# VHH binders against Endo-1,4-beta-xylanase 2 (XYN2), part 24

Target 1, 142 residues: Endo-1,4-beta-xylanase 2 (XYN2), of Arabidopsis thaliana (Mouse-ear cress) (o80596r5to146)
Amino acid sequence: NIVMNGDFFAGIEPWYPNGCEAFVVSSDPFSSEVMSADSSSGGYVVVTNRKETWQGLEQDITTRVASGMNYTVSTCVGVSGPFNESAEVLSTVRLEHEDSPTEYLCIGKTYASRDKWVDLEGTFSISNMPDRVVLYLEGPAP
Below, E stands for the ipSAE of ESMFold2; O stands for the ipSAE of OpenDDE; V2 stands for 0.75 times the mean of E and O plus 0.25 times the DockQ between their complexes.

## First folded at step 20 (VHH; framework vhh_8pnl_2)

Design k1a (from j5 with T28I F62S; at its last look DockQ between E and O 0.05; V2 from the best seeds 0.00; counts 0 for: pae E 14.7 > 2, unsure alone 63.7 < 65, placed apart)
Fold by ESMFold2, look of step 20:
Structure k1a (fold): chain B 142 residues (1-142), chain A 118 residues (1-118)
Amino acid sequence: as target 1 above (142 residues)
Amino acid sequence: QGQLVESGGGLVQPGGSLRLSCADAGFIFDNYWMYWYRQAPGKERELVARIYYRGKTNYADSVKGRFTISRDNAKSTLYLQMNSLKPEDTAMYYCAKDYRSGSGFDYWGQGTRVTVSA
């Protein structure tokens, strides 16, 4: 698993919010938004104040990846808030280049409900190393 | 039925132009890798163009320089501008959503027919 702290056992680090708010709470399954750790210990992370689906937690993984290698990503996610029969949660890698447009790899999806935490898993590889590699989680429409 | 809806197909002469639209009424538009595929009668579906979320595009060699894929996030609409049409472009055209390149297709439209006159 290339992702550090993918179950949020150690709080939020090294994750950080992009265009939204995030905070750590003790075990509270009724929080809104997608990003939350498994309720096994230490609480979880809640993401709020999202205005777009792509706004959520992200993690810079540049120093942990290389071209030509296969990587597995695993995180534990859940949703809360308004009634949904299921809510789609995505895992995406963006490849930032100093002198060209950013590339995006959508590497995984899962469907989460308010009743349970689910694993969001995906795999990817990089053909040419970019200047920066960022993994991020995307949630349902605000 | 709140899914992908294609429109803009029709009959056109060789060398003509059409603009196809794909409205996404039921899902979050900018989370998806969006595609145009086509299928001529008796053939397999083939990729025409794709647009990665956040804008980068890719085209089949057979349409490069003639077709342009684009999207309007404010309208949740995918477009295919088709110029310099040829009889071999005659097909049913489909839009599709996918989370990864070439895998995990979840949603297809019903298609819009394009006929380039013999």
Scores: ipSAE 0.000, ipTM 0.133, lowest interface PAE 14.7, mean pLDDT 69
Fold by OpenDDE, look of step 20:
Structure k1a (fold): chain B 142 residues (1-142), chain A 118 residues (1-118)
Amino acid sequence: as target 1 above (142 residues)
Amino acid sequence: QGQLVESGGGLVQPGGSLRLSCADAGFIFDNYWMYWYRQAPGKERELVARIYYRGKTNYADSVKGRFTISRDNAKSTLYLQMNSLKPEDTAMYYCAKDYRSGSGFDYWGQGTRVTVSA
């Protein structure tokens, strides 16, 4: 598996918040709502105090991916806030190069209604390995 | 969202020097390019220089050897040192920031005017 600690039973590592705050919760905040995805088998991470849409939980997956391979990343996401419309959530793989522009692969997109879990799945392949590969989610505007 | 504010423009004689600044009031993070662009009257906007968050720089051929782009993270400021200025360097100079390659520039400043004239 290229994504580690997907159930967050052992804490947040190796996930890390980028430009925001994050904490693990063991209960489902959306339990009173109809869920589009099964949130069983663990806790979830709350991401807060974001200032940009691209800020959020990230994981470095550099050592777990290889060139030419096809990967599928599945996540369950939810949004909470004072909005009435659905919010776009993106799954992105960032390819960082030392001497060239960073590349961003949008691997998946979904629209999340307030206080409901939804599935977000995407696929990606890397032709040439960069110096760093980071998986992260982009959420709605703060 | 962040805000970029250019300053340092002015009138200078050919052969003179000028240092432009771009204050970045936005969030400081990695994985970005910052740019200097310029637009002369009646011409299209053109790339002048860019700097990667890891320090790599690129310059347009027209300014190579004369201009230097640099960054001070502590001051959240982008600079463009312009030496050996020529009349053809006269333009409105803009700074831009791109932290998502392929999606266009995320931020643009309002520009600072540089006029090179005898």
Scores: ipSAE 0.018, ipTM 0.325, lowest interface PAE 6.4, mean pLDDT 85
ESMFold2 (binder alone), look of step 20: mean pLDDT 79; pTM 0.801

Design k2a (from j5 with T28I N31D S101T; at its last look DockQ between E and O 0.58; V2 from the best seeds 0.00; counts 0 for: pae E 16.0 > 2, unsure alone 64.9 < 65)
Fold by ESMFold2, look of step 20:
Structure k2a (fold): chain B 142 residues (1-142), chain A 118 residues (1-118)
Amino acid sequence: as target 1 above (142 residues)
Amino acid sequence: QGQLVESGGGLVQPGGSLRLSCADAGFIFDDYWMYWYRQAPGKERELVARIYYRGKTNYADFVKGRFTISRDNAKSTLYLQMNSLKPEDTAMYYCAKDYRTGSGFDYWGQGTRVTVSA
């Protein structure tokens, strides 16, 4: 798994927000719902004030990847809001070049519903190393 | 309309110059690709110039070295210096930005009018 802190147990690092706001919550995200155990566990990051689907958390993985290698990405995602229907969440890698358009690899897709965590998994490889490799999560429409 | 506000348009005679500005009140100006588009009456919008987030530029063929796009990340401002203006440059000029998708349509200003005539 090439993603560091993919379950957000250690707070937000090395993830950072892009075009949005983010903050860490240390309480159980579903504590107000049916609880079967008297314990608090897990932390998560809430992303707010997004204006576009691609605005969310990202991390720079340039130093952790090499050309010709296969990589697995695994993260745990959820959505919240007024609608209870599923929302599309993508895992995307962008390959930034000095003098040409950024390349985008959609490496994983899942559909998350309100109040349920789902795994978002995918694989990718890079043919030629770019200047920067950034993994990011794309959420539902704002 | 949004985060982008163009200014600097006006009436100018052929051969003259104008400098357009586009102020961005958005979060992370530095990471966006920035664009100037124009739209003449009865025509589709067309790309004039693009500046990538690290400063590389790209120009439409009709510019032919007459225009220069630039950005000042400290002021979150995009510029278009237009020299040797011709009547065919008459159009509404728009700034735009996208987060490196290449579309140029994620955010869009209201435009500033440039008129080149006697």
Scores: ipSAE 0.000, ipTM 0.133, lowest interface PAE 16.0, mean pLDDT 71
Fold by OpenDDE, look of step 20:
Structure k2a (fold): chain B 142 residues (1-142), chain A 118 residues (1-118)
Amino acid sequence: as target 1 above (142 residues)
Amino acid sequence: QGQLVESGGGLVQPGGSLRLSCADAGFIFDDYWMYWYRQAPGKERELVARIYYRGKTNYADFVKGRFTISRDNAKSTLYLQMNSLKPEDTAMYYCAKDYRTGSGFDYWGQGTRVTVSA
């Protein structure tokens, strides 16, 4: 598995908040009536105080990926806030290079309604390994 | 926006030096480019230099080794050391930040004026 601690039983690490705040919760924040996808038996992470859409929870997966391999990343996401329309949520793999521009792979996209869990799945492959590979989710505009 | 604030501009004689600063009041993230642009009176805004969060730098052709862009993450400040200034370097100098490479500029400063005159 290229994604560690997906159930957050061991806390937030090795996930980390980028430009925001995050904390682990052990219970489902949404009622069963608004659940649109199967949730894991574990906890979830609340991400708050984002200022940009790309800010959120990230995980460095550099050491767990290799070139030429196909990977599928599945996440369950939910959005809360004062919005009336569905919010776009993206799953992105950021390929960072020391001396060249960063590349972004949008590996998945979903639309989340308020206070509902939805699945977000994406697939990616890396041709040439960068210096750093980071998985993160891009959420709605704050 | 007000997140970036330039300073250090002023009047200097040809051949002189100035060091511009750009204070970044926002959150410091990885994966960004910061830029110095300038706009002379009656001319379009043009790129002067840029720096990647991992240290890569690029300079406009007119710089020719005279300017150095750098950053101090601890101070959340971007710098432009300008040496061997020429009258044609007279312009308003702007700081910009792109949090995601290739996604466009997220923030611009209000600029600091540099005047090179004998």
Scores: ipSAE 0.023, ipTM 0.358, lowest interface PAE 4.7, mean pLDDT 86
ESMFold2 (binder alone), look of step 20: mean pLDDT 78; pTM 0.800

Design k3a (from j5 with S103Y; at its last look DockQ between E and O 0.29; V2 from the best seeds 0.00; counts 0 for: pae E 10.7 > 2, grease 26.9 > 24.2)
Fold by ESMFold2, look of step 20:
Structure k3a (fold): chain B 142 residues (1-142), chain A 118 residues (1-118)
Amino acid sequence: as target 1 above (142 residues)
Amino acid sequence: QGQLVESGGGLVQPGGSLRLSCADAGFTFDNYWMYWYRQAPGKERELVARIYYRGKTNYADFVKGRFTISRDNAKSTLYLQMNSLKPEDTAMYYCAKDYRSGYGFDYWGQGTRVTVSA
């Protein structure tokens, strides 16, 4: 799994918002019956003030990828809204080239609803290393 | 006003200089690749210069050596220093911001007019 901090156990880093706002919400410390059991859930990030579908959290993974290798992306997503509403969430990798147009790879898609966390998983590979590789999450129209 | 606001245009004689500014009132400035474009009346909008988020610059051949693009992330401002201006540089000048979205669209400024005449 190429995604660092995909369960947001360590807060928001290395994720950052692109064209929107984000903040961390910690889990209730009394939610577990067994304190010695391993738990990968530490909290979650809320994304707000989105004006376009592509605005959301992103992560620069340039130093962690190389051409000719397969990578797996895995993270958990949820959506705020009406009790019965569901929404499309995408995982996309953009390949930024300083001398040519940016390329986009859609690597995962899922549907999320209020009060439910769903997995968003996918794979990708890079044929030629670009100048920057950024993984980001896209949500529904604001 | 919109998210990007250009300024610094005006009337100048050939051989003169102007410095254009583009203020970004929107989101985080330093994550974006920034561009200057120009459009003369009846012509297509054309790239003048661009600067990447890490500072690498690229220039159109027709302005190479005369114009300098720069950015100040602390002030959320993009600049274009224009020296040795020629009548052919007369145009509306626009800054643009690349959000690195999956849909490929940029946000544009309102434009500032540069007129070079004797």
Scores: ipSAE 0.005, ipTM 0.262, lowest interface PAE 10.7, mean pLDDT 72
Fold by OpenDDE, look of step 20:
Structure k3a (fold): chain B 142 residues (1-142), chain A 118 residues (1-118)
Amino acid sequence: as target 1 above (142 residues)
Amino acid sequence: QGQLVESGGGLVQPGGSLRLSCADAGFTFDNYWMYWYRQAPGKERELVARIYYRGKTNYADFVKGRFTISRDNAKSTLYLQMNSLKPEDTAMYYCAKDYRSGYGFDYWGQGTRVTVSA
């Protein structure tokens, strides 16, 4: 598995917030009207105080990926706030290079309704290994 | 925006020096390319220098060893040491972070004005 600590039972590590705040919660705050949720997860992370769409929870997966391999990343996401419409949530892999500009791979996209969990799944492959590979989620505009 | 804040600009004579600073207060500092750009009156914004989080640097051709870009990750601050300043270096200087270059652009500060005049 290229993504570590998906259930957050042991805390937030090795996930980290970028430009925001994040904390682990053990109970589901959303209604029981969940169409798709990871029943194996005993907790979730709340991301708050975001100022940009790209700010959120990240994980460095550099050491767990290799060139030429195909990876699928699955997650359950939800959005809360004054939303009357569905909000776009993206799964993105950031490829950081010493010799070239950073690349961003949108690996998955979903639309989340207010206070409901939805699945977000995407796939990606890397042709040439960068210096760092970071997985993160992009949320709606704050 | 307000996440990147430049400072250190001012009026200097030709041959003088300035040290610009860019404070990053909003997000992780130890990961992206960071840039200095400048825009002179009536001209397009142009790249001055960039630095990788691991320290690799690149400079525009006009710099010719006069400027040095550096970063202090502990302080989340980007610097541009400018020596041997010329009148043609007069411009608004902006710092930028490569947070979304894959989709076209950097995150910009508000700029600090540098004026080189005798």
Scores: ipSAE 0.037, ipTM 0.468, lowest interface PAE 3.8, mean pLDDT 85
ESMFold2 (binder alone), look of step 20: mean pLDDT 78; pTM 0.798

Design k4a (from j5 with T28I Y99W; at its last look DockQ between E and O 0.24; V2 from the best seeds 0.00; counts 0 for: pae E 13.6 > 2)
Fold by OpenDDE, look of step 20:
Structure k4a (fold): chain B 142 residues (1-142), chain A 118 residues (1-118)
Amino acid sequence: as target 1 above (142 residues)
Amino acid sequence: QGQLVESGGGLVQPGGSLRLSCADAGFIFDNYWMYWYRQAPGKERELVARIYYRGKTNYADFVKGRFTISRDNAKSTLYLQMNSLKPEDTAMYYCAKDWRSGSGFDYWGQGTRVTVSA
């Protein structure tokens, strides 16, 4: 598994908030009627005080990926707030290079309605290993 | 999103110097490249210099060591120190930032005009 601590039972690590605040919650915030995706037992992370869509929870997965391999990342996401329409949520892998421009792989996209969990799944492959590989989610405009 | 505002352009004699600034009103974070481009009248926009958030820099061939791109994160400002200016350096100079597109430019400034004339 390239993604660690998906259930957040042991806290937020090794996830970290980028440009925002995040905290772990042990109970489902949404009613069962609005659940659109199955989620494993455990907690979830609330991300708040984002200023940009790309800000949110990230995880460095550099040491757990290799070139030439195909990976599938599955997440369950939800959005809360004053939304009249569905909000776009992206799953992105950021490839950071020391000497070249950072690359962004959009590995998955979904549209989330307010207060509903939805699945977000995507796949990616890296041809040449960068110096750093980071998985993060891009949410709606703050 | 962020807004880039260039300044520092003006009229200068050949051999003179100018220091361009690009104020980044957006959120300051890593994982970006910033660019200086220029466009002379009747010509295509061309790369002048770029700087990576980790400090890597690249320059166009015509720069020939005359220009230096730098950044001050504390001031959220990108700079282009231009020395030994030539008439052919006359152009509108633009600042650009690549932070999340991965390949393109996320946003541009409005430009600052540099005129090199005797």
Scores: ipSAE 0.020, ipTM 0.335, lowest interface PAE 5.1, mean pLDDT 85
Fold by ESMFold2, look of step 20:
Structure k4a (fold): chain B 142 residues (1-142), chain A 118 residues (1-118)
Amino acid sequence: as target 1 above (142 residues)
Amino acid sequence: QGQLVESGGGLVQPGGSLRLSCADAGFIFDNYWMYWYRQAPGKERELVARIYYRGKTNYADFVKGRFTISRDNAKSTLYLQMNSLKPEDTAMYYCAKDWRSGSGFDYWGQGTRVTVSA
């Protein structure tokens, strides 16, 4: 599992919000829109004020990946809202290169509901190492 | 609507200079490639310059040596310094930010007008 601090035991780092707001909550596993924690862990992150589906938590994994290797991403997500129905959550890797446009890899998809945590799993590999590799979570439509 | 707002356009004589700005309301500006495009009346939109998050730049051949793209990550602002302007530089200038949705950019500004004439 390439994800670091996936249960938010050490707060939000190395995760950071992209185009949205995020804060750590120590004991409410079912009130978050997009987050990475299980229901019995010490805390989780609430992501709010998203205006686009791609806005959510991300993590720079550049130093933890290499070309030609296979990686598994596993994290635990839940959503909040007025409905019990599921919402789509994606795991995406973007590959940034100084001399060419950013590449995007959709590596995992799941449907989350507010009554339970669900796993978001996926695999990926990189053919040529870019300048920067960022893993991020995309939430449901705002 | 997009989070990008361009400014700094206007009327300038040939040989003059302008500095365009593009403010990004997004929180983490420094994680993205940023672009300037332009579109003259009746023409397709064309790339002017791009800048990678670590500052490396690329320029279209028609502006190399005259235009300079830069970014201020602390202010979430992209710039285009335009020197030695020519009448053929007359166009709407747009900033853009990459997002995953296919072959196009997800965020475009409204544009700022640059007119170069005597």
Scores: ipSAE 0.000, ipTM 0.160, lowest interface PAE 13.6, mean pLDDT 70
ESMFold2 (binder alone), look of step 20: mean pLDDT 79; pTM 0.803

Design k5a (from j5 with T28I S101D G102S; at its last look DockQ between E and O 0.04; V2 from the best seeds 0.00; counts 0 for: pae E 14.8 > 2, placed apart)
Fold by ESMFold2, look of step 20:
Structure k5a (fold): chain B 142 residues (1-142), chain A 118 residues (1-118)
Amino acid sequence: as target 1 above (142 residues)
Amino acid sequence: QGQLVESGGGLVQPGGSLRLSCADAGFIFDNYWMYWYRQAPGKERELVARIYYRGKTNYADFVKGRFTISRDNAKSTLYLQMNSLKPEDTAMYYCAKDYRDSSGFDYWGQGTRVTVSA
C-alpha cells in the first residue's frame, strides 16, 4: 500500500483537500461508524462543500513512485447524508505535467454507505514520470 | 500524450452491424478509462459506453444491449461493436480517454461517421 494514513486514524495528514473543505471529527455525526486506533488518536475526516465529483482529499505521492512499477493503493472511506443507501467513491491518480495537459488514471471504485467504512482499493503504473503524481478520492455528485 | 484514431464507420441499413475501432498511440493504454461518445447533427455529444481500466463496462440506456464496448490492451485498441443499428444511431462517433473535462482536458479522436439509412 503506497498511501500513508489511508484509514485516517491519524487525522488528516498527509491528506489535504482540493476544491473542498475538510475537518477532523472525533465522534460520528449522521449515524456513521467511527474507528479509532488506540486512545491517543482517532476520529475521521469529513469532506464538505464539494462542487464537483472529483473534489476531495488528496495525497502527493510523487516521491514514493517510479515509472515502470506496479502499485496498490488502499484507503478507508465512508459517506454521510440523508437517504443514502450507498454512494460511489473513486480513487484516481492524476499525472501533472509542467507544460502539457494533466492525465488522469482511474485506480479503483467502491460503494460506501452511511453505516459502514469500506476499503477502496486500486492499482496503477506509470510509464514515464510526470512532474507530480497526486492520488485523490472522488465522491458522488454533490 | 497520445493521439486517438477512430475507424470502422460507414453506411449501413437498419438492423445492420458495424465494429468501430480506436487506436491509441504512445502511452500506457491499460491505465485509462476509455469511452465512446456520439454526436448527432444538432445535438450535444453524449456518452455511449465506457470501459474501466480493468475491463468493467457501463452503457447508456439508449443502447439497450445492442452495443458492446471492449478493449485489447496488448494492441492499445478500443472497440465498439454495434448491432441492430437504428436510424437514430446516425452520428459522429468519437473515442475518448478520461471523461472529466472540467479540469480542462480530455483526449478525443477525430471521429468516424456512422449513417443508418434504408
Scores: ipSAE 0.000, ipTM 0.116, lowest interface PAE 14.8, mean pLDDT 69
Fold by OpenDDE, look of step 20:
Structure k5a (fold): chain B 142 residues (1-142), chain A 118 residues (1-118)
Amino acid sequence: as target 1 above (142 residues)
Amino acid sequence: QGQLVESGGGLVQPGGSLRLSCADAGFIFDNYWMYWYRQAPGKERELVARIYYRGKTNYADFVKGRFTISRDNAKSTLYLQMNSLKPEDTAMYYCAKDYRDSSGFDYWGQGTRVTVSA
């Protein structure tokens, strides 16, 4: 598995908040009517105090990915706040290079209604290994 | 935004020196590239220098060895040592970070003003 601590049972690490605040919660914040929450075991992370859509929870997966391999990342996401419409949530892999511009792979996209869990799944492959590979989610505009 | 805060600007005579700082208050500082840009009155914003988290640096042609970009990860601070300043270096200097694919420069400070005048 390229993503560590996906159920947040052991806390937030090695996930880290970038430009925001994050904390682990063990109970489901949304109504039981959400079917996509069935895959959740353990807890979830609440991300708050974001100033930009790209700010949020990240994980460095550099040491767990290899060139030429196909990976699938599955996430369950939810959005809370004063939203009248569904909010776009993206799953992105950032490829950092010393000698070339940073690359961003949008590996998945979903639309989340307020206070409902939705699945977000995407796939990616890396042809040439960068210096760092970081997985993160983009949420709605704060 | 408020996460990047530049400082160190001021008035200096030609040939003088300034050291700019950019404090990163809200981000993981171990980012890929960090940048210094500047914008003179009536001109477009232009790249001054950039530094990779592993230490690689690049400079604009006008720098000509006069400026040095550096970073202190422990202090989450980016620096620009400017020597041999010229009047044409007068500008607002901005710190920037690259985090996403929208523009390549996703986060900017508010800038610090550098004025070089006799």
Scores: ipSAE 0.110, ipTM 0.543, lowest interface PAE 3.0, mean pLDDT 86
ESMFold2 (binder alone), look of step 20: mean pLDDT 78; pTM 0.801

Design k6a (from j5 with T28I N31D N58K; at its last look DockQ between E and O 0.29; V2 from the best seeds 0.00; counts 0 for: pae E 14.8 > 2, unsure alone 63.4 < 65)
Fold by ESMFold2, look of step 20:
Structure k6a (fold): chain B 142 residues (1-142), chain A 118 residues (1-118)
Amino acid sequence: as target 1 above (142 residues)
Amino acid sequence: QGQLVESGGGLVQPGGSLRLSCADAGFIFDDYWMYWYRQAPGKERELVARIYYRGKTKYADFVKGRFTISRDNAKSTLYLQMNSLKPEDTAMYYCAKDYRSGSGFDYWGQGTRVTVSA
């Protein structure tokens, strides 16, 4: 898994919010909450104040990837909203180039609801190394 | 999908200045690459300038420090300040934006005409 700190054990870094706000919520190790049943010493990040679907957490992975290799990204996501409604959550990689438009690769998709955490897995490869590679999560419309 | 509207074109003498504007009504402006292109009669469109969504800029060689691209995210407006205009700058000027691979596509305005001649 190329994603650093994917379970947020060490807080939010190297993840950072893009056009929104974020904060870390740590699980109480003695908690009996169903949605946190598989959590031990880790936590989760709440993203708020989103105005667009693409605003969320992102992570610069430029130094951890190379052209010609296949990568698998795995994260765990949930959404807040009306009970039993689900929302599309995307995992996207953007490839930033100095002399050409940014490319966006949708590498994974899942549907999340307020009642449960779901896995979001995606795969990608890069044929030509760009100036910067950023992994980010896109959520439902605000 | 956004709507791009260019303005500010016109007739100007060599050595003169114009400021072009491109308004992006009803769409999120902040995370797009924004571009100015131009098309002279009988030629293909060519890049004039672009601004990266985090503020870095790039200019075509023929600009030679005469033009400045900028953006005002609060007004969702892209600008091109054109100074020291030359007759070869005569063209239709278009703004454009690019959103994402596989989910979006480039958007173009209708253009604004710039004519540099005595």
Scores: ipSAE 0.000, ipTM 0.135, lowest interface PAE 14.8, mean pLDDT 67
Fold by OpenDDE, look of step 20:
Structure k6a (fold): chain B 142 residues (1-142), chain A 118 residues (1-118)
Amino acid sequence: as target 1 above (142 residues)
Amino acid sequence: QGQLVESGGGLVQPGGSLRLSCADAGFIFDDYWMYWYRQAPGKERELVARIYYRGKTKYADFVKGRFTISRDNAKSTLYLQMNSLKPEDTAMYYCAKDYRSGSGFDYWGQGTRVTVSA
């Protein structure tokens, strides 16, 4: 598995908030009636105080990916807030290079309605390994 | 959202030096490019220099080693050290920040004026 601590039983690590705040919650924040996807038996992370869409929870997966391999990343996401329309949520793999522009792979996209869990799945492959590979989710505009 | 504020511009004689600063009041993240642009009267805005958060720099051809772009993350400040200034360097200088390394400019400063005249 290229993604660690997906159930957040052991806390937030190795996930980390980028430009935001995040905390682990052990219970489902949404009622069963609004669940639109299967949720894990574990906890979830709340991401708050984002100022940009690309800010959110990230995980460095550099050491767990290899060139030429195909990976599928599945997440369950939910959005809360004062919005009437569905919010776009993206799953992105950021390929960072020490001396060249960063590349972004949008590996998945979903639309989340308020206070409902939805699945977000994506697939990616890396041809040439960068210096750093980071998985993160892009949420709605704050 | 963040705010960029340039300073350090002024009047200088040919051959003189100036150091421009761009204060970044926004959140400091990795994976950004910062830029210096300039716009002379009656001309289009042109790239002067850019710097990647990991230190890579690129300069316009007219710079020819005269300018140095740098950043101090601890101070959240971008710099442009300009040496051997020429009258043709007279322009309004702007800083910009791209949080996604090429996805577009997220922020622009209001500019600082540099005038090189004898």
Scores: ipSAE 0.022, ipTM 0.387, lowest interface PAE 4.3, mean pLDDT 86
ESMFold2 (binder alone), look of step 20: mean pLDDT 78; pTM 0.797

